# Designs tried in a protein design chat: VH-VL binders against Nonsense-mediated mRNA decay protein 2 (upf2). Part 10

Target 1, 242 residues: Nonsense-mediated mRNA decay protein 2 (upf2), of Schizosaccharomyces pombe (o13824r41to282)
Amino acid sequence: LKKNTAFMKRCKSSLTSENYDSFIKEIKTLSLKKFIPEITAAIVEGMMKCKATKDILSSVKIVWALNLRFSTAFTGPMLANLYCALYPNPGYSLCHESYFELKQNENEVSEKDRSSHLLKVRPLLRFLIEFWLNGVVGTPEDFVSYLPSTDSNDKKFRKPWFEEQNLKKPLVVLLFNDLMDTRFGFLLLPVLTSLVRTFSCELFTTEDFEDKETLELVNRLNPVVWRTYLRKSLNSYVDKLE
Short names: E, the ipSAE of ESMFold2; O, the ipSAE of OpenDDE; V2, 0.75 times the mean of E and O plus 0.25 times the DockQ between their complexes.

## First folded at step 2 (VH-VL; framework fv_mosunetuzumab)

Design a5 (from o06 with heavy chain L103F; at its last look DockQ between E and O 0.01; V2 from the best seeds 0.00; counts 0 for: pae E 10.4 > 2, placed apart)
Fold by OpenDDE, look of step 2:
Structure a5 (fold): chain C 242 residues (1-242), chain A 121 residues (1-121), chain B 112 residues (1-112)
Amino acid sequence: as target 1 above (242 residues)
Amino acid sequence: EVQLVQSGAEVKKPGASVKVSCKASGYTFTEYYIHWVRQAPGQGLEWIGWINPNSGDTKYNEKFKGRATLTADTSTSTAYLELSSLRSEDTAVYYCARSYDIFTEYYFDYWGQGTLVTVSS
Amino acid sequence: DIVMTQSPDSLAVSLGERATINCKSSQSVLDSSNNKNYLAWYQQKPGQPPKLLIYWASTRESGVPDRFSGSGSGTDFTLTISSLQAEDVAVYYCQQYYSDPTFGQGTKVEIK
């Protein structure tokens, strides 16, 4: 129990490359199954604290190792927690269709609050993309059953992430669509810029790759149809900024 | 045009503190990180830390933790580096620099002109 | 911290000739997920701040002449000036941003 608790604490606070070997060892040796709910929550919290690529990538590998050991029993709840972390406040969440409309009628959401929310989303977005590219996550089907139950009031405000037509779409596509909400205006531009700069080929390219191996990998993970879709969505967003 | 304009040269005694300013213009101040890098005379570049002007979040080189303080004033689009307990080894040109903040793209596309800080008895 | 080591420390090259600077990282700065190298090159002239030349190991910054090129992957990187010009006399630095930023010690390029 002590070791498991320590493991969880490290997930929260020390999800770094320096601790990678220790994590891997523990993942192999500790009896963690009983603590999966806590671990998934802890690791998502840890993800939000990652501030270097090295740590992010190490963390991805750690999560991959956990996924390898526990499969959907871990990944599902982890994604659910990640989802919830992406949208922690229903009234200020990207997952709500009437994000601004509802708030405008009651209390105006400050730009600062919006910005703060987006800042929290960024690292998780990176992780989601990395998980996707590493085959850890894929579609809403992977975690929809692990989402917390919501009352009728909460449900009505959620975006249709989990409608039947969306269940088989890549998570990154769905999240990207949420990010293309023009109500956020220019606040999203840095995020989008970074996405384009960092994942241009994987997310947005419609051209053939010179490297056939890379092309095959990308096509396996994110077929051209989705890349095209993402590109169009991005263009649409930019057009609406006028 | 993007510009980072730093405060003037400083001369300090050992044990004193120095505060260098970096005024940003030509872009949205809160959309980019401000980094601080120093260069001792005739030496290479040493990263001190970064600040997110929007959130106030900071990251420090371990070497400077507890001694360097990064702050930002969004109303004036100005970033500050305060370095305390100055030593002769702290004599250097201090630069502020801009970087993207998302996905840890910590390369520096714009730099301040530098501020010479001299620490001498 | 990732240690960056440049070679040589100084380089004298004739005008119009190729200058090659090497940079080695103590560990890989390659993101295998997106195949990007978190490596930048800077030019610094006396009395001036560094100027960004290359990022992502091989992407040239806007306004940088074509004679500058970056190559390499993983731990080994190279900055090449295909035809050295008089204005290229400077100290050049590699920098990784895979982790907290660290710089190479610099390479002084002079005209022979």
Scores: ipSAE 0.457, ipTM 0.808, lowest interface PAE 1.3, mean pLDDT 87
Fold by ESMFold2, look of step 2:
Parts: sequence; structure tokens; C-alpha cells
Structure a5 (fold): chain C 242 residues (1-242), chain A 121 residues (1-121), chain B 112 residues (1-112)
Amino acid sequence: as target 1 above (242 residues)
Amino acid sequence: EVQLVQSGAEVKKPGASVKVSCKASGYTFTEYYIHWVRQAPGQGLEWIGWINPNSGDTKYNEKFKGRATLTADTSTSTAYLELSSLRSEDTAVYYCARSYDIFTEYYFDYWGQGTLVTVSS
Amino acid sequence: DIVMTQSPDSLAVSLGERATINCKSSQSVLDSSNNKNYLAWYQQKPGQPPKLLIYWASTRESGVPDRFSGSGSGTDFTLTISSLQAEDVAVYYCQQYYSDPTFGQGTKVEIK
């Protein structure tokens, strides 16, 4: 009880590389099964506070340890919570107007609003991509059953979270399509640029890899057809910049 | 490098069936959809349906209900359209075409050369 | 079904002049969630299959000359050939892929 409360507090506020060994020890020894809903909420809150890459990567390993112990009982709700942090309602985009204060002209977005949105979106997208690389998530099927069916007023959503044909598509393809939304200009360009530089081989390349093991993994996670699609979408986005 | 090569022209009588082949090369056959589109003489383009060669899933334009059958043979990288109970109105050039399966994104980057099917008494 | 209507049905343009083809959809083909217009343009020469020119309303396919450009959004789209060449004589089709594919009736472009 007392140790479990301390564990959940650390999930919420202290996801750091310095605490990694402590987290792994506690995950192996504590009786956590009854507290999985609280742990998912706490760890998602903690992940939203991670800034440094080393803390992000340590947190991915901590999540993987929880996945090894509790499997989908943990990862399903955790992924659903992360997704809802990015997408509060079905049909929202990362550029949805609710994330911005619009000026009198409705279509202007201030530099402050853009910067604030980037701070929220970047760590969550980085976590989802890292979870994809580690096999924690592949497609929306991995978490869609844990998403809420009603809004805050207990009214059923008018749209499904995912169209049926999209449930088996790589989540990263869906996320990058949304990142390349140009409706309000190029609001997420810094996030897109960072992720392209970091993951270009896994997401966009159609050329051979040096390492056969890397090629095999990438082809399993993101087949050539999807990488070709994403490269065409990126080219279109870049052309609009010019 | 990507190529879709279709079988030759066919002449059929009303009520018969025809099976048109589309052999793919230069890409991984199971990673793209194959669509079938026809063009009657002097007319525009009409979508018939698609097949996912990986799963065998299909979808058909309602107009062709119960008469069109799409199949694929992954060992030969070949897609097939079978159209049964042929009518004179089915006289057309039949094309296979490739698309991505991305949010119902059926734009066609490569097309076969077309197969003329003539239905005459 | 989404009906695609092109105008004009045929168009005669002098070499080196601009050709403009319009396409109107019966419903919006803009997906507001990703801000993409699900609209493609094809060129078809006699005895040949259609050739993809433009996808996402304005993105030129690789190998397509830069004199071809697409524009528009929602329900109204244009294909522009900025300087018509002899090899551009063809029938041009718009096609939506927001839902099951449907094509415009075609616009025949001829040299005047």
C-alpha cells in the first residue's frame, strides 16, 4: 500500500534515467496488479514531463518492463491514455483549432500558441515512435478497445476513433500523415524535421540498408509500400514550403 | 521498373465468362492493391473493384454485384478479374492498376496495357 | 457516389498557350483531419492506358513536366498546362479517391 503509493508518485513525477534501476527493481518485486489503472495514468503524466532524450529512453525501458510483467493489461490502457493526450476526440488532428488561440482573422496562430503546442506534442510523438521501435505498439488494434466511447458529458462520439480499414495500418503512418497537415501552415515543422532526421531510415527510405538485421526489423514494422507513401507525402509537404 | 502486363484480347458470347490476367513485376506484389477499371468504347473510366493480394480481401463496385470476381496468385504475382454472365454492355477495355492502401487512397500510379473484351452474338 | 464533372468537354489551344481544365466534385474531397484533397489527374493518349499526372490535387508525379500543375480545394479543382506542347494532345481525367474511385467524363485537349 505505502510502497505502491510511493511507486505511483515516482511514475508521475520522477521518470528519470537516474531512477531507472530503482524502477526496474520495484516492478519486479511490488504487488502492482490492482493498481494498473493508477499506474497508467501516473506514468503517462510522467512521460509528458520528460524533456531529455536519456529520460525518454529510460522511460521506454521502464514501460517495457511493465509490459513484460502485465502485458496488455498495462500496455493497452497506457497506449490509449497516450493517444488521448494527443487526440482528445475522434477526428481531431494534431493541428485542430482547439489547440490554438485564433486571432480575429480565425486563421492566424500566434508564435506563443505554436511553441506551447510543440512542447506538448513532441515528447508524446517521440514516445509513440520509440514504443513502435520496441514492439510495444504496431497498429491501432493494439489499443483501440481501451479508448473511451463517450465524451466528458457521457454522449457517444459521432465518429469512430478509427475507420475499420485503418485499424491494421502502422500507427506511425497515421501519425505522420497528421504531422504533415498544412491547414494552418507549417505548425509542426520543427517536430516533423526532428523526427525525419532521427527516424528517416525507418520511415522514409526506399534504399538498401547496410545492416540486414535493421532491414528485417524495419520491413516488419513499416513495409516499403508505407515508406514510399510517407516519402511522397513528405515531398508534397516540402514542395508546399517552397 | 514497375510493370503490369495483361492477357490478350478476348471475344465472348453473351452469357459466357472471361478471365483477364494482370502479371506484376518490379515491386513486391503483396504490398499494393490491384484495382480493375474498364473503359467502354468512346466512354470514360469506370472502377470495378480492388483486391489486396496479401489477404485476398476484395471490394466491388455495386454495379458489378455477383458477376465480378477478383483473385490473386502470389506465387506468380498475378491478379485476375473474372466477369461472368457477360452482356453486350460489358464490351470494354479492362485495365488493372496499382494503388496504395492508405485511408481509401485509390490513385493509380501504374496501369496495365489494357485487355479488350468484346461481347458479341 | 461522388460525381465528378469536368469542363469543358473539349478544348482547342494554340501551341505554347495555356490550357485550363476544370473539375467539380458533388461532395468535398478534402479530408480536414489531414488537410489533403483526394483528387488525381490523368492523361490518356489514344491506344494507351491513363497516366498519372497529379495526386493530392497539386502534387506532380515523378517524371511529369513542370508545365502541368494542379490547384483547387474541396469541390473545385483545375489542371493547368502552362505552355501546351504537341505531345500534350490527349484526354484528361480527374478522379476522386476520398471514397470508392470515380472519374470525370474527360476533357479532350487539341492543338488549334
Scores: ipSAE 0.006, ipTM 0.554, lowest interface PAE 10.4, mean pLDDT 83
ESMFold2 (binder alone), look of step 2: mean pLDDT 94; pTM 0.957

## First folded at step 4 (VH-VL; framework fv_mosunetuzumab)

Design s02 (from a1 with heavy chain L103M, light chain N34K S99D)
Fold by ESMFold2-Fast, scan of step 4:
Structure s02 (fold): chain C 242 residues (1-242), chain A 121 residues (1-121), chain B 112 residues (1-112)
Amino acid sequence: as target 1 above (242 residues)
Amino acid sequence: EVQLVQSGAEVKKPGASVKVSCKASGYTFTEYYIHWVRQAPGQGLEWIGWINPNSGDTKYNEKFKGRATLTADTSTSTAYLELSSLRSEDTAVYYCARSYDIMTEYYFDYWGQGTLVTVSS
Amino acid sequence: DIVMTQSPDSLAVSLGERATINCKSSQSVLYSSKNKNYLAWYQQKPGQPPKLLIYWASTRESGVPDRFSGSGSGTDFTLTISSLQAEDVAVYYCQQYYDDPTFGQGTKVEIK
């Protein structure tokens, strides 16, 4: 259907607040179930193009609407797609040497490659934390089954998120551990600083939310024990800087 | 030591174009967006747009769309604002400023010293 | 677009006394589920560019004296200078970044 094709194109290019009402109407009315795999890819591509806070917040609401209508049929595959965009080599941490090509062309190409990497990961990390705070994702268990088969070889930088002991841990705890990986120095410190600045109240304080529905969801996803853990982990990371 | 150093004052006739430069130093140029903000004499601040030096992507305030062009040269760590079809109401100090987070944090921790552009009859 | 309105337009305060500047946005700049206000405050002295004082409505920029504080949420915000110094004579601007940046018209702070 022409309308379904137009919807998918808008997911790729037009995740804007101006199109919000159109998206919500179409999510409720169009026969999208057959096209969920294409929609999950398209919307992740659209996320990478969101630049303004207004458009980012609108996109979070659009994803929430898709989650409400299609639940696990959309959410798991979408998160798997998002993870693969964030981790082109899914077996490795964000700091892995091969990702930055740091073994080659260190004077010019490595600096450009580092800058390119930071720009690509920042929007995706922002959306991942937004989805965690809004209850779209809780733990790696929510999407691990939708990922390509993982390399079981004992590599230097393993995928700690998907080891048995980590499958039920809050996603953001695992994300921050990866961002604080010092085996490659403090390469992602600028990204970590930006995320802490943006989400400090949600991750590190006991501020109350006025929306009861949101408060209930936050309490399930980020109980005090995990806020305490994140705070202690960040303090340990800061101590390593000096 | 982070610095944004802008080009000198310009005097232009109505209908002309002006090109203002902003040279960055003390940080990785491609990791920050450069925004342009103007201030008419005795007036407030008005946002013009931003450029991502790493990609060349730009965004413009609708008021300046079609008249403003933002560019950046990564080899010299320099951003440029070109404003065409100048009118007397374009007389202002033009500032460049950086923002660290392209998506969330469009507040400006470092500013250029400003470039006065005067459009006279 | 989001319109920012400051009050008063000008304010005269004696040295050592409290100065209070208000800023109102035409729509909420609070992301309520995150308790984040997309609001910054700047100080501008004659012939100088603006200087960042406060971001996220209440977070003081490094190097800014602790007499400067920001408060408020949603649509109503306040910048407070607890004990005005001679060097604080300037125009102060609020700015939202919930949407594309817009600034208040400015508040001029003078010594009585």
Scores: ipSAE 0.000, ipTM 0.479, lowest interface PAE 13.6, mean pLDDT 78

Design s03 (from a1 with heavy chain K59D, light chain N34K D100Y)
Fold by ESMFold2-Fast, scan of step 4:
Structure s03 (fold): chain C 242 residues (1-242), chain A 121 residues (1-121), chain B 112 residues (1-112)
Amino acid sequence: as target 1 above (242 residues)
Amino acid sequence: EVQLVQSGAEVKKPGASVKVSCKASGYTFTEYYIHWVRQAPGQGLEWIGWINPNSGDTDYNEKFKGRATLTADTSTSTAYLELSSLRSEDTAVYYCARSYDILTEYYFDYWGQGTLVTVSS
Amino acid sequence: DIVMTQSPDSLAVSLGERATINCKSSQSVLYSSKNKNYLAWYQQKPGQPPKLLIYWASTRESGVPDRFSGSGSGTDFTLTISSLQAEDVAVYYCQQYYSYPTFGQGTKVEIK
């Protein structure tokens, strides 16, 4: 339908707060089910063009509306597309486990190239964290089945995106472990500093919260065991800066 | 340690173009956005646009779209503002300033010294 | 666009006296889930670029004297200079960054 094509085009180019009301109306009224794969790609492309908090928060609400309407059929593929934009292959992040020994290193990515790419697509880090805060994503389990295969031609040699134990961990724990991994040096320190400054409560607070509802929300987003772990990781990272 | 150093004053006729430079030092040039802000004599501050030196991506205040072009040269850590079709009301001090962008933190901790552009007939 | 309006346009204050500058945004600049306001304050002296004083509405930039403080949330913000010094004579600007940057018209602070 012409309407569906126009909707997808606007997802790519016009994810702005000015268009919020029209997006919400169209999500409720258009027959979008068969176009979800195209919409998931279009939305991620549109996210790169959201350059102000007003537009980013509007886009998060649009994604939430699509999640309410289409559930995992939209959200899984969308998160997978977002994650692949941040990490084009497992070699871009130290949190990914490799089962395949590369003899020639043809798929290897240098530390500088990994950091440069992440800095280039860093607006998508904000979206990933906003989606986590709003309950759109919790763990890699939410989208791992939609990630592209990294398998070699030989089935016994493959590079999984996530090892089994990591599928149950909060995605932000894996993300911040990667950002704080000193094997990347300190090239991502400004990114880490900005994110820590804004999201310290959800990431690192181990003390009791005054409000029970806030405590319940934080515990659901990132349980105290992982907040304790991340605080220890942050302290270790800061110590190495000295 | 962080410095933004701009090119010198320019005098232009209406209809001409001007290109102002902003050389960054003391930090990793590709990690921060460079914004351009102008100030007409005795007036307030007006945001023109920003460039991400890492990607070359730009965004502009609607008022300046089609007339302003922002570029950056990573090899020299230098950002440029080119403003075309100059009018007398474009007479202003033009500033470059840096911001971070992960949380769209478009407040400006370091500014260039400013470049006076005078447009006269 | 978010319009920023300051009041007063000019303010004359005796040395050691408190100066209060107000800033109003045409829509909220509050990131409500994090209780952070996308609001900054700058000081500009003649012939100089603006200097950042406050960001996130109330966080003082490193090196800025304790007499400068920012307060407010949502649409209404205040910059306070608790005890005006001679070197504080300047024009002060508020700026939002919840959307693309816009500035208030400025408030000129003078000695009485």
Scores: ipSAE 0.659, ipTM 0.843, lowest interface PAE 1.6, mean pLDDT 85

Design s04 (from a1 with heavy chain N54Y, light chain Q27E N34K)
Fold by ESMFold2-Fast, scan of step 4:
Structure s04 (fold): chain C 242 residues (1-242), chain A 121 residues (1-121), chain B 112 residues (1-112)
Amino acid sequence: as target 1 above (242 residues)
Amino acid sequence: EVQLVQSGAEVKKPGASVKVSCKASGYTFTEYYIHWVRQAPGQGLEWIGWINPYSGDTKYNEKFKGRATLTADTSTSTAYLELSSLRSEDTAVYYCARSYDILTEYYFDYWGQGTLVTVSS
Amino acid sequence: DIVMTQSPDSLAVSLGERATINCKSSESVLYSSKNKNYLAWYQQKPGQPPKLLIYWASTRESGVPDRFSGSGSGTDFTLTISSLQAEDVAVYYCQQYYSDPTFGQGTKVEIK
């Protein structure tokens, strides 16, 4: 038990590449099944603290190892926890007024307050894209059953990923539709710019690659149909800026 | 225009502390990490650490842990490096540099002009 | 830490000739699944801070002349200056950002 508690604490605070071998050994040997709910929450907290690409990629491999051992018992609930951290009101988009809760003494929420909240969870955007590109998650259907029941008093601007027509769409396509939603201005531009720079090749490149092996690799990660869709969406967003 | 402007040269005795400033302008200060990198005379570049001005979070190169302190003042868009227990081998030009590290892109597009710190008895 | 090693330490090249600088990392800086190399190149002239030339191993920074190119993958990287100009006399540094930043020791480029 003591070892299980220490494992969960390290998931929260020490998701580093230096600890990778230790995590893999413990995932294989410790009796973790009863603690999966706590581990899914702890991993998401740990992901928000990853500050170097090597640590992020190490964490993706740790999540994959947990997926291999515990399958749907881990992966669905983990993705649901990640989604709820990104979207405090599940079922509402990043651009909706209900994205975050108003403080008791606040009557209005500014664009700056929304951007500030999003800043705290930005590492999770990269993890979600990394998980999608590595096959950990495909569509909202993979984790919708693990989301808590959501009551909504405002249905006018609701953007549910989990409506029937969206359940089988690629998760990253739905995410970028939210990030590129200009109905409320360009409040997510800094985040979008960073993600585009990091994932340009994998998500937005439709032109021929010089190297056939590079083209084959990119096609395995993200088929040309979705790269074409995302590129057209990005071009439309950029045109609106000009 | 983006600028990082550092404080002037310092001369210190062994055992003293030095505090170097880096004032940012031309961009939103809280959206970029500030890194500190030093260069001893005729030598290469050595990374000291970074600060996230939004959160105050810091990370240090293990070599400087316990002697370096990174801080930032968002009201003046200024980052600071304080190095204590100075030794002659700390004589170097100290640079601040920014990285757009929402996703750990720790390459440096803009640098300060550098601050020469000389430690001599 | 990832150790970066450059070669040669210095080279002299005639104006208009090709300069080639190599950089090796002690472990891979390639995210293999995405074919992304976490490597940058900088130019430093005397009395000046370093200037970013290339990031992602081969992407040229805006405003950098096209005679500068980066290549390589994994642990072995090359910076090429296709036709050396007088203003290219400088020390060149490679840097990885796959983990906490580390720099090569530098390569000094001089005119013959």
Scores: ipSAE 0.018, ipTM 0.610, lowest interface PAE 7.6, mean pLDDT 82

Design s05 (from a1 with heavy chain T104D, light chain N34K D100E)
Fold by ESMFold2-Fast, scan of step 4:
Structure s05 (fold): chain C 242 residues (1-242), chain A 121 residues (1-121), chain B 112 residues (1-112)
Amino acid sequence: as target 1 above (242 residues)
Amino acid sequence: EVQLVQSGAEVKKPGASVKVSCKASGYTFTEYYIHWVRQAPGQGLEWIGWINPNSGDTKYNEKFKGRATLTADTSTSTAYLELSSLRSEDTAVYYCARSYDILDEYYFDYWGQGTLVTVSS
Amino acid sequence: DIVMTQSPDSLAVSLGERATINCKSSQSVLYSSKNKNYLAWYQQKPGQPPKLLIYWASTRESGVPDRFSGSGSGTDFTLTISSLQAEDVAVYYCQQYYSEPTFGQGTKVEIK
């Protein structure tokens, strides 16, 4: 009991690479089944605090361990909580500035709001892409049932989280379609640049690899059809930039 | 053109503090972390820490915790390393270098020219 | 901390010949599910700061001549200069960024 409470606090505050071995041991040894809802909330809070690549990669492995042990009870709710942190409401775009307040001195306020938004979305997008590459999530169908429902009797909130046709599409394709949406400007260009750099081979490379093992592994992680699609989308985005 | 321009050489006595500057130009200062790396004469490279100029967040190599202070002034696009309680073994060339701050990619595409700090009695 | 160890400490190679520098990490810097190694190589000439040559173990930085190549995975990495030129006389450093950055001790490349 006491150890379970300590575990939940560590998920929330100490989700770091230095603690990786102790997390893995505790996931294997503690009686956590009763506390999965609390662990799910705590680990999302901990993930939002991860800044360094080592801590993000360690957290991905910890989530993978929880997924292996508690898949049905943990993974869907965790993904839904993570997605809601990235998207506050159905129908909003990551690239749309509608959630920023316009005030006098709007240039200074707008820059602060842009920076705050950038800091918030960066780790969340990284985690969702990492989880997709590792098979923790495939499509919106994996977690849509755990997202807050809009009351069909409420005329104000009737938009679905996902259009029906998108429920079975790869989550990462949908995320990049939104990230590369130029209808509202180029707000998330720095995030896009970082993600392209980090995941170039897995998401955007269509050329042959010298190493046959590398080509085989990349094809397993992300088939050429989606790499071709994402590369084409990226080229279109770059063309619109100039 | 991306440039990181550092302040000039410093000579300090043991126990003193030194403050080295690194002025960035040619890119958006708040989109990249500034790291500090030192190199003692004839020795290898040692990472000191990073600062995120956008948030003011810092991270230090445990060896330098309590002695190094990293700051940044976004209005002048300048990062600073202050090292206190100087010892003779702190004699080194101190470099600033940038890494992309989003996703904390810690390889360094641009470096300052270096600042020689000499600590002698 | 991940400890980086280079070999040899110094290397003398004739002009036009191959130079090979090795780098070993005390633990894996491979993110195995993505086949990505968090390893960079730098060149440092006398009186100059380090210059990035290679990142992700094998990706050549823009503007770096194609005679420079990186290879290896996990804990064992190699920087190869296929045909050494006079301008390549320098100290070369490997660096991991899987965790907080650490560098190898350096390998001095000089002409035989």
Scores: ipSAE 0.000, ipTM 0.439, lowest interface PAE 16.4, mean pLDDT 81

Design s06 (from a1 with heavy chain T30D L103F, light chain N34K)
Fold by ESMFold2-Fast, scan of step 4:
Structure s06 (fold): chain C 242 residues (1-242), chain A 121 residues (1-121), chain B 112 residues (1-112)
Amino acid sequence: as target 1 above (242 residues)
Amino acid sequence: EVQLVQSGAEVKKPGASVKVSCKASGYTFDEYYIHWVRQAPGQGLEWIGWINPNSGDTKYNEKFKGRATLTADTSTSTAYLELSSLRSEDTAVYYCARSYDIFTEYYFDYWGQGTLVTVSS
Amino acid sequence: DIVMTQSPDSLAVSLGERATINCKSSQSVLYSSKNKNYLAWYQQKPGQPPKLLIYWASTRESGVPDRFSGSGSGTDFTLTISSLQAEDVAVYYCQQYYSDPTFGQGTKVEIK
């Protein structure tokens, strides 16, 4: 019906805090089950357009409402769509040149291509980290079955989405290991800097907090073992910057 | 060393337009948003809008929508504010300032020196 | 719009004494699930642009003296100068960035 079509269009273009109440009402009242695949793609497109903190917070709550109503039918496929938007080349690093399209006679990544890549990956990484901190996603196991198959008769040219050993590791740890991969230089330094600024306490602080309430909240969101791991990884990255 | 250097003072008549420049150096211009903030004599700070130099995307404070135009030239690492239909109330020092985060973490670590725009009859 | 209100409008403090400036937002600037307050403080001296002192309500900008500290959460914030020096005579502004940036009206700090 017309309302379902309008809902999907608003998922793509109008994921704003001003529309939050309207989205929640429609999630509760509309017959959306047949359109979940379209909704998962539309929400990911809408998330890429969110810049304001109020709109990001609103979008996280909208995703939570969809998860509450449609459970695994929505959340796994949504995470898979989000991950595919971030990693269009299965098994390759965000830092790898294969991530970029090259013109017919070009073998170089231009500054414009790099800047476009950074603008694309920032919101996607922010949402994956927000979802990880809020428990919407834990590990690649939560969505790997919804990712497109990489199988072919020429297996040497196709990488799996995840190596077997990484399927049960925290998604955020895998993302930061990729961001801090210096084998290809410091291409993602601007993204890493932004994320460190935004999530310093939750992801990278290893010092004791004086406020017990703050310490309890931070420990609930991200245990000290992972904060210690990520801080050590960050220190190594910074040491290589020289 | 990061610097934002603005154009010199302007004197305009009511109804005219003014264009203020902000030349960035010491960092990758495309990686930071440029915001414009004004301050009327003896008054507080008022946010006008931002531009993303990489995309050309802009956002304006509703008060200035339709009168302010933000542009950026990446070849010269220069941002511009053009304000049209000037009124005496537009007399102010206009600042450019940078912010890093595209997720509205809009606090300003570096500011231009300011450009005084005087609108008088 | 989030309205920022500072108090007092003007403050006279003797050299070496503590200065306290308050800032209130018309609605919360706390992203509660992340325990982040989207609040910054600036110092402005006559004829100069504002200078960032504090961001995230309590994080001191690099190069800012230890005597400056920020505190508070949600809607109520404080900037403290523990031992006022002559060079600290300025107007101080709070700013929220939870939504489109808005500033307080400023607090003028003078030597008594």
Scores: ipSAE 0.000, ipTM 0.478, lowest interface PAE 13.2, mean pLDDT 82

